# Ledger of designs, part 265: VH-VL binders against q0atu2

Target 1, 119 residues: q0atu2
Amino acid sequence: MLDKKARIRTSREYRNVFEKGKRLSGRFLIIYYVENALDNNRFGFITNKKIGMAVIRNRIKRQLRAIVREYQGQVKNKHDIVLVARAGIGKSSFEGMEKDYIAIMKKAGLFARNANKID
Key: E = the ipSAE of ESMFold2; O = the ipSAE of OpenDDE; V2 = 0.75 times the mean of E and O plus 0.25 times the DockQ between their complexes.

## First folded at step 13 (VH-VL)

Design uf19 (framework fv_recibokibart)
Fold by ESMFold2-Fast, scan of step 13:
Structure uf19 (fold): chain C 119 residues (1-119), chain A 121 residues (1-121), chain B 108 residues (1-108)
Amino acid sequence: as target 1 above (119 residues)
Amino acid sequence: QVQLVQSGAEVKKPGASVKVSCKASGYTFTGYYMHWAKQAPGQGLEWIGEINPKSGSENYNQKFQGRVTMTRDTSISTAYMELSRLRSDDTAVYYCARDKFYWEELYFDYWGQGTLVTVSS
Amino acid sequence: QIVLTQSPGTLSLSPGERATLSCRASQSVESEYLHWYQQKPGQAPRLWIYGASSRATGIPDRFSGSGSGTDFTLTISRLEPEDFATYYCQQYGDTPLTFGQGTKLEIK
C-alpha cells in the first residue's frame, strides 16, 4: 500500500490541489496536480456514486493505489496529484486503468522519461 | 445573465503577436475554468487549452504549446489568450468558453461572441 | 487523440422533415462526455445536447441525442426554419478535447 507520507489526507490539502493546480482529462481518470514544497510526492483518490456501489468504488480505489505505487519511481518529485475516477472506470480492466494512468501522467509531463535508466 | 464578451477584431503581420480578451460577467469568475478554441475560415472548432481562473495554471493542446499563453485578471473577471509568432494559418475566429471547475458534467455552457484575428502580409 | 467523424458533411432537407446526424469516435467515449453544439453563420457555438442525450436549457423537444461507445446520433424530429445551422459533436473523454468537423444542415 502507499506510505502515509505519500497520501493526501485532509480536505484542505485536496482543496489546495484543486484551487492551485492544473487539470487533465483521460479516458477513465481526471487528474488535478500541483507542485508542492515537500521533498516527496503525495497522491489523493476520489471516487463518486456515478461509478457504482461501495464495493466497486472500494475495488477501484485499491487498484488505483496499486498502480500509483508501482509507478512511484517514474513520477517527477515534489507534486501533489489527485486522481478522480470517471464514471466509466467501473467497466474498465486493471490493465485499462494502468494504461490510462501512464498516458495521462505522460501528457501532464509528470513522468520522468529516464526514471528507469541506471548508469 | 451570464456573458462572455471578447475584444474586437485584429489584423496582424506574420511574426507579430496578438492578445485576445474575454470579460466574464453574471457569475463567479473563479468558479469556472476558461477554455479557448480556434475556428479557421470555413472550418470546424479546435480546442486550444484551458486555464484555472483561481491560480492562473494552464494546460494547452500540444499543437499550440510554445506559441500560446493563457492568463487572467481576477480583479476585472477577464481571461486572456496570447498567440505569438503569428503565421497565416493562425487566421481564425477565437472563442472563449466557460466550463465547470470540478469533474462533474464538464461541457461548454456559455461562449464568447468570438474574435476574428487576420494574419496578412 | 480521439478523432470525431461527422456524417454527412452537408444534409439538405426541407422544413417538416426528420434529420439524423451521425458522430463516430475513433475510440470509445463514455456517453457522459459526448456533447453537441449548434452554430449559425457569424455566431458563436451554443451548447445543444450534453452527455449524449440531455437537452441544454431552452432547447426544443424535437431535438434528441442518443448513442454510446463510438456511435452517437443527433435527431431532429420535425425541422423548423431556425434549425438550419451547423452542428458539431465534441468529446470531453480524453485530452486533447476534440470536435467533429461539423454537419451543415441546409434548406433543400
Scores: ipSAE 0.744, ipTM 0.900, lowest interface PAE 1.2, mean pLDDT 91

Design uf2 (framework fv_recibokibart)
Fold by ESMFold2-Fast, scan of step 13:
Structure uf2 (fold): chain C 119 residues (1-119), chain A 121 residues (1-121), chain B 108 residues (1-108)
Amino acid sequence: as target 1 above (119 residues)
Amino acid sequence: QVQLVQSGAEVKKPGASVKVSCKASGYTFKGYYMHWAKQAPGQGLEWIGEINPKSGGENYNQKFQGRVTMTRDTSISTAYMELSRLRSDDTAVYYCARDKFYWEELYFDYWGQGTLVTVSS
Amino acid sequence: QIVLTQSPGTLSLSPGERATLSCRASQSVESEYLHWYQQKPGQAPRLWIYGASSRATGIPDRFSGSGSGTDFTLTISRLEPEDFATYYCQQYGDTPLTFGQGTKLEIK
């Protein structure tokens, strides 16, 4: 799970990301994102009924939080990011969600430079 | 009624820049993302990018990244697309189009009439 | 990026006939994110069908959309003179958003 300070929790905080940020669509995810005034990143997660029943939506949220946690060190500092699960995500594998997350974060320019890459 | 009214046709030389406007009326401007698309003569549509009307936050198709800039002026409900370092293959009709602010019902329900940009030597 | 290929490129038919227009995606696209637009010469595109099968407001019952995965179809059951136009499919599934090259429906 993500630390409490790394989570977007209130409706006001979610609204801030939507209204002040920008978005990008991926295969299984849409992200809304904005730079924050804090010294850390925060993540929010949204699922809707088009994904499937509560059991499926809860599984998806758990898996997305695990993916975000694993890659949190790659994300550029000082951002609030909301992940919105798209209808097709319920049919995807964990690997599929992970690859889409990496792809969309790279397209958004939110992944920090890899230390092993040559200049 | 919803309308998106674009600026008039432009003729530019290679290397110049062009800035196209799209004035919105009949709806809450800040409630909808604005997109831009390109249609070269006799060809299909190509997505250029989108802008959040509330924040000005933008995302571009990588093909146009570095040459395109999207902005807006909320006081006059107008979105802008500037394309720099023009080439002959930038000759096209450019359209603005709106879609929903949130992830539900993402499609282009209203379009501007188009702006013809001709790049000639 | 997802490439959309429309076929045929041009379809020549007479009023009263049935038209079937195809849109094939290089990768699977959720039906909810596949849309069709109609465009007449000198005019902007107009939303025609969204989510593969839902008619936009004011679109006549003779138009229907179907399909899933990589294969999508726009059908006009009985052509009227005003239906002769170019039709574009679009995916809003993955960035960059992409359109097909269009099918031009022309009068014989």
Scores: ipSAE 0.822, ipTM 0.911, lowest interface PAE 0.9, mean pLDDT 92

Design uf20 (framework fv_recibokibart)
Fold by ESMFold2-Fast, scan of step 13:
Structure uf20 (fold): chain C 119 residues (1-119), chain A 121 residues (1-121), chain B 108 residues (1-108)
Amino acid sequence: as target 1 above (119 residues)
Amino acid sequence: QVQLVQSGAEVKKPGASVKVSCKASGYTFTGYYMHWAKQAPGQGLEWIGEINPKSGNENYNQKFQGRVTMTRDTSISTAYMELSRLRSDDTAVYYCARDKFYWEELYFDYWGQGTLVTVSS
Amino acid sequence: QIVLTQSPGTLSLSPGERATLSCRASQSVESEYLHWYQQKPGQAPRLWIYGASSRATGIPDRFSGSGSGTDFTLTISRLEPEDFATYYCQQYGDTPLTFGQGTKLEIK
């Protein structure tokens, strides 16, 4: 679980990221992201019914939070980032989600070049 | 009805800059991302990037990074794409196209008519 | 980046015939993110098929899209004169967004 301070929690906070930020599409994830004024990063997670049943959506959310926690140190500070799971994510492995996260964060310029990735 | 109307053809010399406009009407301008694409003569389409019309924040195809700037003016529902340090291989028709703001049903349902940019000395 | 390869590059047929246009991706693309556009000379592309198989508004039912993974097909069951155009496939599965090189459907 991510610390409460590192989580985007309210609909208004999510809306601010969408409206003020920018977007980048990856294979299994779309991210919306914007600089914040909080001196720390915050993450939001969205799954929708196209992914599958609640049990699948809940598993995906847990796995995405685990990935985000693992790579916290590589993310540029002071950003609000919302991860939206795409339809294909339900068929992906944990490794596949992790690789897509690293790739999309690097494309967005949000990751340091030296971010570790699985082999 | 939805329309995207682009500025007229431009002829530029190598090293110059060009700024193409795309005026939207018939929908809420800030409800859709705006994209730009390039089509060189006799060639296929190449994605340049996208801009959030609410914030003005943009993402580019890395191939165009450093030479392209996207902006918008919400008061006149107009998006702009500026390409700098023009080269002969920038000769192309440039299109704007819209897609959904949110992650569902992402496709380019409406396109501008295109702007021909010719780079020659 | 995902490369989309369309074949044939040019297809010469007569009205009344069946056309089959191929789009092959270098990596798997979810069907929901594979689209087709029609473009006539001097005109902008127009959305034709979205999500591999859904016809855009106003597109006649002689057009059908199919496929999944790396192989996608656009089929025109019985060509009409207005169908002769260039067709582009496009993936919205991974950034950068990419298009195929196009298949030009020309009258024989």
Scores: ipSAE 0.822, ipTM 0.913, lowest interface PAE 0.9, mean pLDDT 92

Design uf21 (framework fv_recibokibart)
Fold by ESMFold2-Fast, scan of step 13:
Structure uf21 (fold): chain C 119 residues (1-119), chain A 121 residues (1-121), chain B 108 residues (1-108)
Amino acid sequence: as target 1 above (119 residues)
Amino acid sequence: QVQLVQSGAEVKKPGASVKVSCKASGYTFTGYYMHWAKQAPGQGLEWIGEINPKSGAENYNQKFQGRVTMTRDTSISTAYMELSRLRSDDTAVYYCARDKFYWEELYFDYWGQGTLVTVSS
Amino acid sequence: QIVLTQSPGTLSLSPGERATLSCRASQSVESEYLHWYQQKPGQAPRLWIYGASSRATGIPDRFSGSGSGTDFTLTISRLEPEDFATYYCQQYGDTPLTFGQGTKLEIK
């Protein structure tokens, strides 16, 4: 699970990301992202009824948090990032979600492109 | 009545820059992202990028990144697209179009009338 | 990037006939993120069908959209003179957003 300090928790914090940030659409995810004034990254997660029933939405949230945690070291510091699950994510494999996350983060310029690159 | 009204046709030389405007009316300007698309003569549409009208934060199609800049002025509900280092293959009609601010209902429900940009020596 | 291929490039028909326009994606696209636009010469595109099957406001019921995965179709059950135009499919399922090359529906 992601540390508390790495989580976007309040409505105000989510609203700040949407209103100030950039948006980028991927196959299973849309991200909204903005630089923050902190020394760490924070992540928010949104699943809605288009994804499916509560059991599916809860599974997707857990899997997305696991993916984000795994790749946290590759994300450029000082960003608030909200991941919005899109229709179809419930039919995706864990690998499919992981690949989309990596692709979208690279397109956003938030990920290192090779093993030797420091963000 | 929702309207997106674009600036008039431009003729530019290679290497110049062009700035096209898109004035919105009939809705809350900051409630919708603004997009730009290119249509070369006799060709289909190509997405250029989008701008968050509240903050001015922008994201571009990588094909245009480095040559395109999107801005807006909320006091007059107007979005701008500037394309630099113009080439002959930038000759096209450029359209603005809006979509919802949040992730629901992402489609271009209203478009500007288009601005013809001709690049020739 | 997701490439959208429309067929045929030009479809020549008479008023009263049925038209079927195809849009094929190089990768699977959720139906919610596939849209169709109509464009007449000298005019801007106009939203026609969104989410593969939902008619935009004011669009006659002779127009229907269908499809999922990589294959999508726009059908006009009985052509009217005003329907002759170019139709573009568009995906919002991955960045960069992309459009098909268009199908021009022309009078035979």
Scores: ipSAE 0.819, ipTM 0.913, lowest interface PAE 0.8, mean pLDDT 92

Design uf22 (framework fv_recibokibart)
Fold by ESMFold2-Fast, scan of step 13:
Structure uf22 (fold): chain C 119 residues (1-119), chain A 121 residues (1-121), chain B 108 residues (1-108)
Amino acid sequence: as target 1 above (119 residues)
Amino acid sequence: QVQLVQSGAEVKKPGASVKVSCKASGYTFTGYYMHWAKQAPGQGLEWIGEINPKSGTENYNQKFQGRVTMTRDTSISTAYMELSRLRSDDTAVYYCARDKFYWEELYFDYWGQGTLVTVSS
Amino acid sequence: QIVLTQSPGTLSLSPGERATLSCRASQSVESEYLHWYQQKPGQAPRLWIYGASSRATGIPDRFSGSGSGTDFTLTISRLEPEDFATYYCQQYGDTPLTFGQGTKLEIK
């Protein structure tokens, strides 16, 4: 399970990530992400009706939280990240979701330490 | 009525920079992502990148990273794409196109008319 | 990145004939994220079919899209003169977004 402090909780916080963040599409996931001022990472999860029935959406949400928890140590600190499950995710395996998560986070540059940048 | 109106044709020398504009009207500018695509003469389309007009955050195709910069001015509902260190193979028509803000079916429903950029000595 | 290969590159037909345009992806693309655009010379592309099979607003019923996984098809049941154009498939399943190289429909 993800710690409470590592979860995006309110509609306003989700909206902030969508409005200010970058977006990157993967096979089963879209991530929206923005640097935060809290010095810790927070994650949000969205499963919409395109995925399927509530039982499927709840399973996907639970599995995504487990994946995020497993890889949280590899994520660059200071980010709010929202994972939005795409329609095809309901047909995927846990391994498939995990691989897509890793691929998308690498493409976003979120699975690496920030380099020292010249202003 | 949704419209995307781009700036006029440009002729540039190699090594110069070009900045193309795309003025949006008929919708809430900050509610939709704006994309840019390249089409070289007689060739297909190539995605350059996208910008979130609300925040100004951008995401580029790695092929163009380091030479392209996308910006916007929300006060005049205009998006910009600047391409630097121009080469002859940058000669192309450049298009802006919008897509939906959220994760609903993502496609380019409206396109600008295109801007021809010619790079020659 | 996902590579989209369209075939044929050029299709020469007469009005009244049936056209079948292929788009093949290098890896699986969920059909919801596969789209087709029509482009006429000197004009911007126009959304034609979205989500593999849904016609965009105003597109005639002689156009149909189908396919899933790696193989997608755009079919025109009976060509009209205004249908001669270049058609591009596009995937929005993975970043970077990619287009096929296009199939040009030309009058025989």
Scores: ipSAE 0.146, ipTM 0.762, lowest interface PAE 4.6, mean pLDDT 88

Design uf23 (framework fv_recibokibart; at its last read DockQ between E and O 0.72; V2 from the best seeds 0.84)
Fold by OpenDDE, last read:
Structure uf23 (fold): chain C 119 residues (1-119), chain A 121 residues (1-121), chain B 108 residues (1-108)
Amino acid sequence: as target 1 above (119 residues)
Amino acid sequence: QVQLVQSGAEVKKPGASVKVSCKASGYTFTGYYMHWAKQAPGQGLEWIGEINPKSGGDNYNQKFQGRVTMTRDTSISTAYMELSRLRSDDTAVYYCARDKFYWEELYFDYWGQGTLVTVSS
Amino acid sequence: QIVLTQSPGTLSLSPGERATLSCRASQSVESEYLHWYQQKPGQAPRLWIYGASSRATGIPDRFSGSGSGTDFTLTISRLEPEDFATYYCQQYGDTPLTFGQGTKLEIK
């Protein structure tokens, strides 16, 4: 699991990302992101019932957290990023999710220039 | 009713810039993302990018990256698209279109009437 | 990017006939993110079908959308004179957003 300080936790924090940030749609994810005033990045995750049953949603969240954790050190600092699961993500493999995450983050320019795990 | 009214036709020289406006009315301007699309004469539609009207946060099609700038003025519910270093193949009708602020409904339910931009020597 | 290929490029039919328009995606697109627009000469596109099969507000029931995966279809059961226009499919399944090249439905 992500460290407590690396998590978006409150509705206000989520709202801030949506209102103050911008978005980018990927194949399995939509990311909403904005710069924060902290020294660390924070991540939020949103799944809805359209994605599937609670067990599926929880699995997806777990997988997304694992992906985010894997690449967190390569993301530009001082960002709040909300990952919204899209339709079809439940049909995707972990590798597929990871690939989409990397693609979206690249398109968003959120990876540091010295990132080395984004090929 | 919802309306998106765009600025009038433009004629520009190659290398110049053009700024098209899109004034929204009949709804809360900040409640929807604003998108822009390009349609060359007799051709299909091409997505240019989108902007968050609340923050001004934007994302562009890489094809236009570096030449397009989207802005907005919330005080007058108006979105702007500026295209620089114009080329002849930029000649097209440009449309603004809205979709939902959140992810529930991602389609363009309302469009501007379009703005013809002609680039010629 | 996801390429949408529409067929045929031009469809010539008479009022009263059935029209079938195809939209093929270069990769799978969830139905929720496949939409259709109608455009007449000199006018802006208008949302026609969203989520592959849902008619936009005010769209007659002679229009229907179907499909999944890479193959989507817009069907007009009985053409009316006002239906002759160009129809575009559009995907919101990945960035950049893309449109098909359009199918022009013209009067025979």
Scores: ipSAE 0.911, ipTM 0.960, lowest interface PAE 0.5, mean pLDDT 96
Fold by ESMFold2, last read:
Structure uf23 (fold): chain C 119 residues (1-119), chain A 121 residues (1-121), chain B 108 residues (1-108)
Amino acid sequence: as target 1 above (119 residues)
Amino acid sequence: QVQLVQSGAEVKKPGASVKVSCKASGYTFTGYYMHWAKQAPGQGLEWIGEINPKSGGDNYNQKFQGRVTMTRDTSISTAYMELSRLRSDDTAVYYCARDKFYWEELYFDYWGQGTLVTVSS
Amino acid sequence: QIVLTQSPGTLSLSPGERATLSCRASQSVESEYLHWYQQKPGQAPRLWIYGASSRATGIPDRFSGSGSGTDFTLTISRLEPEDFATYYCQQYGDTPLTFGQGTKLEIK
């Protein structure tokens, strides 16, 4: 599981990412992201009822948390990042979600190689 | 009534820059993402990028990265797209279009009327 | 990126006939992210069908969309003079967003 300090927890924190940040669409995920004023990254996860019943949504959240945890050492610090599950994610494998996460994080410039080029 | 009204046609020389505006009315400007697309004469549409008008945060199609800048002025509900180092194949009609701010039902429901940019020597 | 290939490039038909327009994606696209736009000469595109099969507000029920995966279709059951235009499919399934090259539906 992610460290407690690495979690986006409140509605206000989520809204801040949506309103102050930007987004990028992948095949199974959309990320919304923004720089924060902390020393660490924070992650949030959204699945809605269109994705499926509660057990399916909870499975997807658990899988996404595992993926984020595996790659967190590569993520540039000081970012709040919300992962939103898209339609079709329930049909995706863990490996499919993982591949999509890697792709969208690279496109966003959020792996430790680069800072954002455009604010 | 939602409207997106774009600035008028432009004629530019190669190497110059152009800045196209898109003024929104009939809705809360900062509540929707704004996109830009290119349509060369007799051709289809090509997505350029998007901007969060509330934050100014943007993302661009790789094909335009380094030459395009999207900005906005929320006080007059206006989005801008600037394209630099113009070349003849930038001759096109440029459209603004909006989609929802959040992740459900993402499509371009309203478009500007288009701005013709002609690049000629 | 996902390439959308429309066929035919031009479709010449008379009013009253049935039109079938095809859109093929280079990779699977969830139907929720496949959209169709209509464009007449000198005008902006207009949202026509969204989510592969849902008609936008004010679009007549002679228009229907279908398909999934890589194959999508726009059908017009009985052509009216106002339907002659160019139709584009568009995907929002992955970044960059892409459009098909269009099918021009013209009067025979």
Scores: ipSAE 0.840, ipTM 0.921, lowest interface PAE 0.8, mean pLDDT 92
Fold by ESMFold2-Fast, scan of step 13:
Structure uf23 (fold): chain C 119 residues (1-119), chain A 121 residues (1-121), chain B 108 residues (1-108)
Amino acid sequence: as target 1 above (119 residues)
Amino acid sequence: QVQLVQSGAEVKKPGASVKVSCKASGYTFTGYYMHWAKQAPGQGLEWIGEINPKSGGDNYNQKFQGRVTMTRDTSISTAYMELSRLRSDDTAVYYCARDKFYWEELYFDYWGQGTLVTVSS
Amino acid sequence: QIVLTQSPGTLSLSPGERATLSCRASQSVESEYLHWYQQKPGQAPRLWIYGASSRATGIPDRFSGSGSGTDFTLTISRLEPEDFATYYCQQYGDTPLTFGQGTKLEIK
């Protein structure tokens, strides 16, 4: 599970990311993201009925949270990021979702370089 | 009536910059993302990037990153695309097009009429 | 990046005939994110079919779209003179967004 402080929780907080941020479309994920004024990153997760039944949507949410948690140390600090699952994600493997997450975060410039880990 | 009206044709020398405008009317300007696309003479379409008109947040096709800047002015419902360090292969018609703000429907339902930019010495 | 390949490049037909235009993707694209645009010389592209099979507002029912995965088709059941134009497929299934090179439908 992600720490409470690392989660976007309210509709107002989600709206803030959409309205003040920007977006990037990946194969299985769309991210909306913006710099925050906090000392940490926060993540939100959205699934919709086009992905599949509730069982599939709940599985996808759990897997995305696990992926985000696993790579949290590589994400540039002070960002609010909302992950929106796309229609095809329900047919993807865990590894497929993980690869798409890494690819889209790199495209967005949100993954820190190896040299930056020392800082 | 939804309309996207672009600025007129431009002729530029290599190395110059060009700034194309796209004025929106007939809808809430900040409720839709704005995209730009390039079409070289006799060629197909190429996506340049997108901007959130409410925030100014922008993302670009890697091919144009470093030379393109998208901005907007909400007071006049106008989006801009500036392309710098122009080369002869930047000669093209440039189009603006609007897209849904949220993820449910992602397609370009309205386009500007296009702006011809000619780069020649 | 997803590459879209359209075939044929040029399709020469007469009014009244059936036209079939192909769009093939280098990687699987969810049908919801595959679109078709019509463009006439000197004009902007116009949304024609979205989500592989849905006609945009005002588009005649002689136009139909189909396909899934990597293989998509635009069909015109009975060509009218105003249908002769270039048609582009587009994917919104990954960034960067990409278009096919176009199929030009011309009078024989």
Scores: ipSAE 0.858, ipTM 0.926, lowest interface PAE 0.7, mean pLDDT 92
OpenDDE, second read of step 14: ipSAE 0.845; ipTM 0.942
ESMFold2, look of step 15: ipSAE 0.775; ipTM 0.902
ESMFold2 (binder alone), look of step 15: mean pLDDT 93; pTM 0.947
OpenDDE, look of step 15: ipSAE 0.841; ipTM 0.942
ESMFold2, fold request of step 16: ipSAE 0.819, 0.810, 0.820; ipTM 0.917, 0.913, 0.917
ESMFold2 (binder alone), fold request of step 16: mean pLDDT 92, 92, 93; pTM 0.940, 0.939, 0.942
OpenDDE, fold request of step 16: ipSAE 0.903, 0.904, 0.910; ipTM 0.957, 0.958, 0.960
ESMFold2-Fast, scan of step 17: ipSAE 0.856; ipTM 0.927
ESMFold2, look of step 19: ipSAE 0.764; ipTM 0.902
ESMFold2 (binder alone), look of step 19: mean pLDDT 93; pTM 0.942
OpenDDE, look of step 19: ipSAE 0.814; ipTM 0.935
ESMFold2, fold request of step 20: ipSAE 0.809, 0.805, 0.817; ipTM 0.912, 0.913, 0.917
ESMFold2 (binder alone), fold request of step 20: mean pLDDT 92, 93, 93; pTM 0.938, 0.941, 0.945
OpenDDE, fold request of step 20: ipSAE 0.904, 0.905, 0.905; ipTM 0.957, 0.958, 0.958
ESMFold2, last read: ipSAE 0.826, 0.816; ipTM 0.918, 0.917
ESMFold2 (binder alone), last read: mean pLDDT 93, 93, 93; pTM 0.944, 0.941, 0.942
OpenDDE, last read: ipSAE 0.906, 0.904; ipTM 0.958, 0.958

Design uf24 (framework fv_recibokibart)
Fold by ESMFold2-Fast, scan of step 13:
Structure uf24 (fold): chain C 119 residues (1-119), chain A 121 residues (1-121), chain B 108 residues (1-108)
Amino acid sequence: as target 1 above (119 residues)
Amino acid sequence: QVQLVQSGAEVKKPGASVKVSCKASGYTFTGYYMHWAKQAPGQGLEWIGEINPKSGGQNYNQKFQGRVTMTRDTSISTAYMELSRLRSDDTAVYYCARDKFYWEELYFDYWGQGTLVTVSS
Amino acid sequence: QIVLTQSPGTLSLSPGERATLSCRASQSVESEYLHWYQQKPGQAPRLWIYGASSRATGIPDRFSGSGSGTDFTLTISRLEPEDFATYYCQQYGDTPLTFGQGTKLEIK
């Protein structure tokens, strides 16, 4: 679960990330990301109908929040990051989504080199 | 009518830099990402990278990082790709191509006509 | 990176024949992210099939795309003279974006 302060919530805030940032496509995720003027990171999550029914989309969103929460300490400060779940993410394991998240964040230069779970 | 019109052919010496332009018309320039691809003579296509025309934010293929820079000028709806420290294996046709700004329907629906860059001594 | 391997490299056929072009990925690619482009000598590539099976605007119905996972196919049911070109598959399923090496359809 992420604190309210760490969440992108309004349509205008999402649009600002898309328009002012840059993006990177991974296997199960696309990220849009931009530096913010705050002292903390904020995350947004998008799931679309191509993923599946609402139950599946809600499960994916929950799992992505858990992954982001686990690795929040590895993310460089002062970024707004939107994770867009791609078609096919529902076929991935939790570990597969986690690996994709780490890989894409490292490719984007947003992650410490050796991001890993605490034991 | 959507068009991407690229600058003309260039001949450069090894070690020089080249800057190719891609002028967009017939659509909202800032509504689409712009990509660049390389095609060496008689070879296939290779993705170089992409730029967000609204922000100027870029992501490059690792193979070209350190030698490529992508920019844009929104006042004239033009994207640029500059390749530095040219080598003979940079001889190629370079293409610009657009894709949608948001995540659905990501494919290159319109391409520039290509710019031949020849690197020779 | 995902490597796309096209086969055959060159396909020599006559007008009226059926053509089948293969694209194999080194890792699974969701069909939504597999595209085909046609390129003629001296011209830019053109979007031909997107999302493995959807024809782009203006593309004749003799062209069809299919496949999923690691195996994708472009089929031309009855070749016309204007169909002789090089066809490239492309994946948008992971960065860096990659293309196959191409299949050249040549008249024989």
Scores: ipSAE 0.786, ipTM 0.910, lowest interface PAE 1.1, mean pLDDT 92

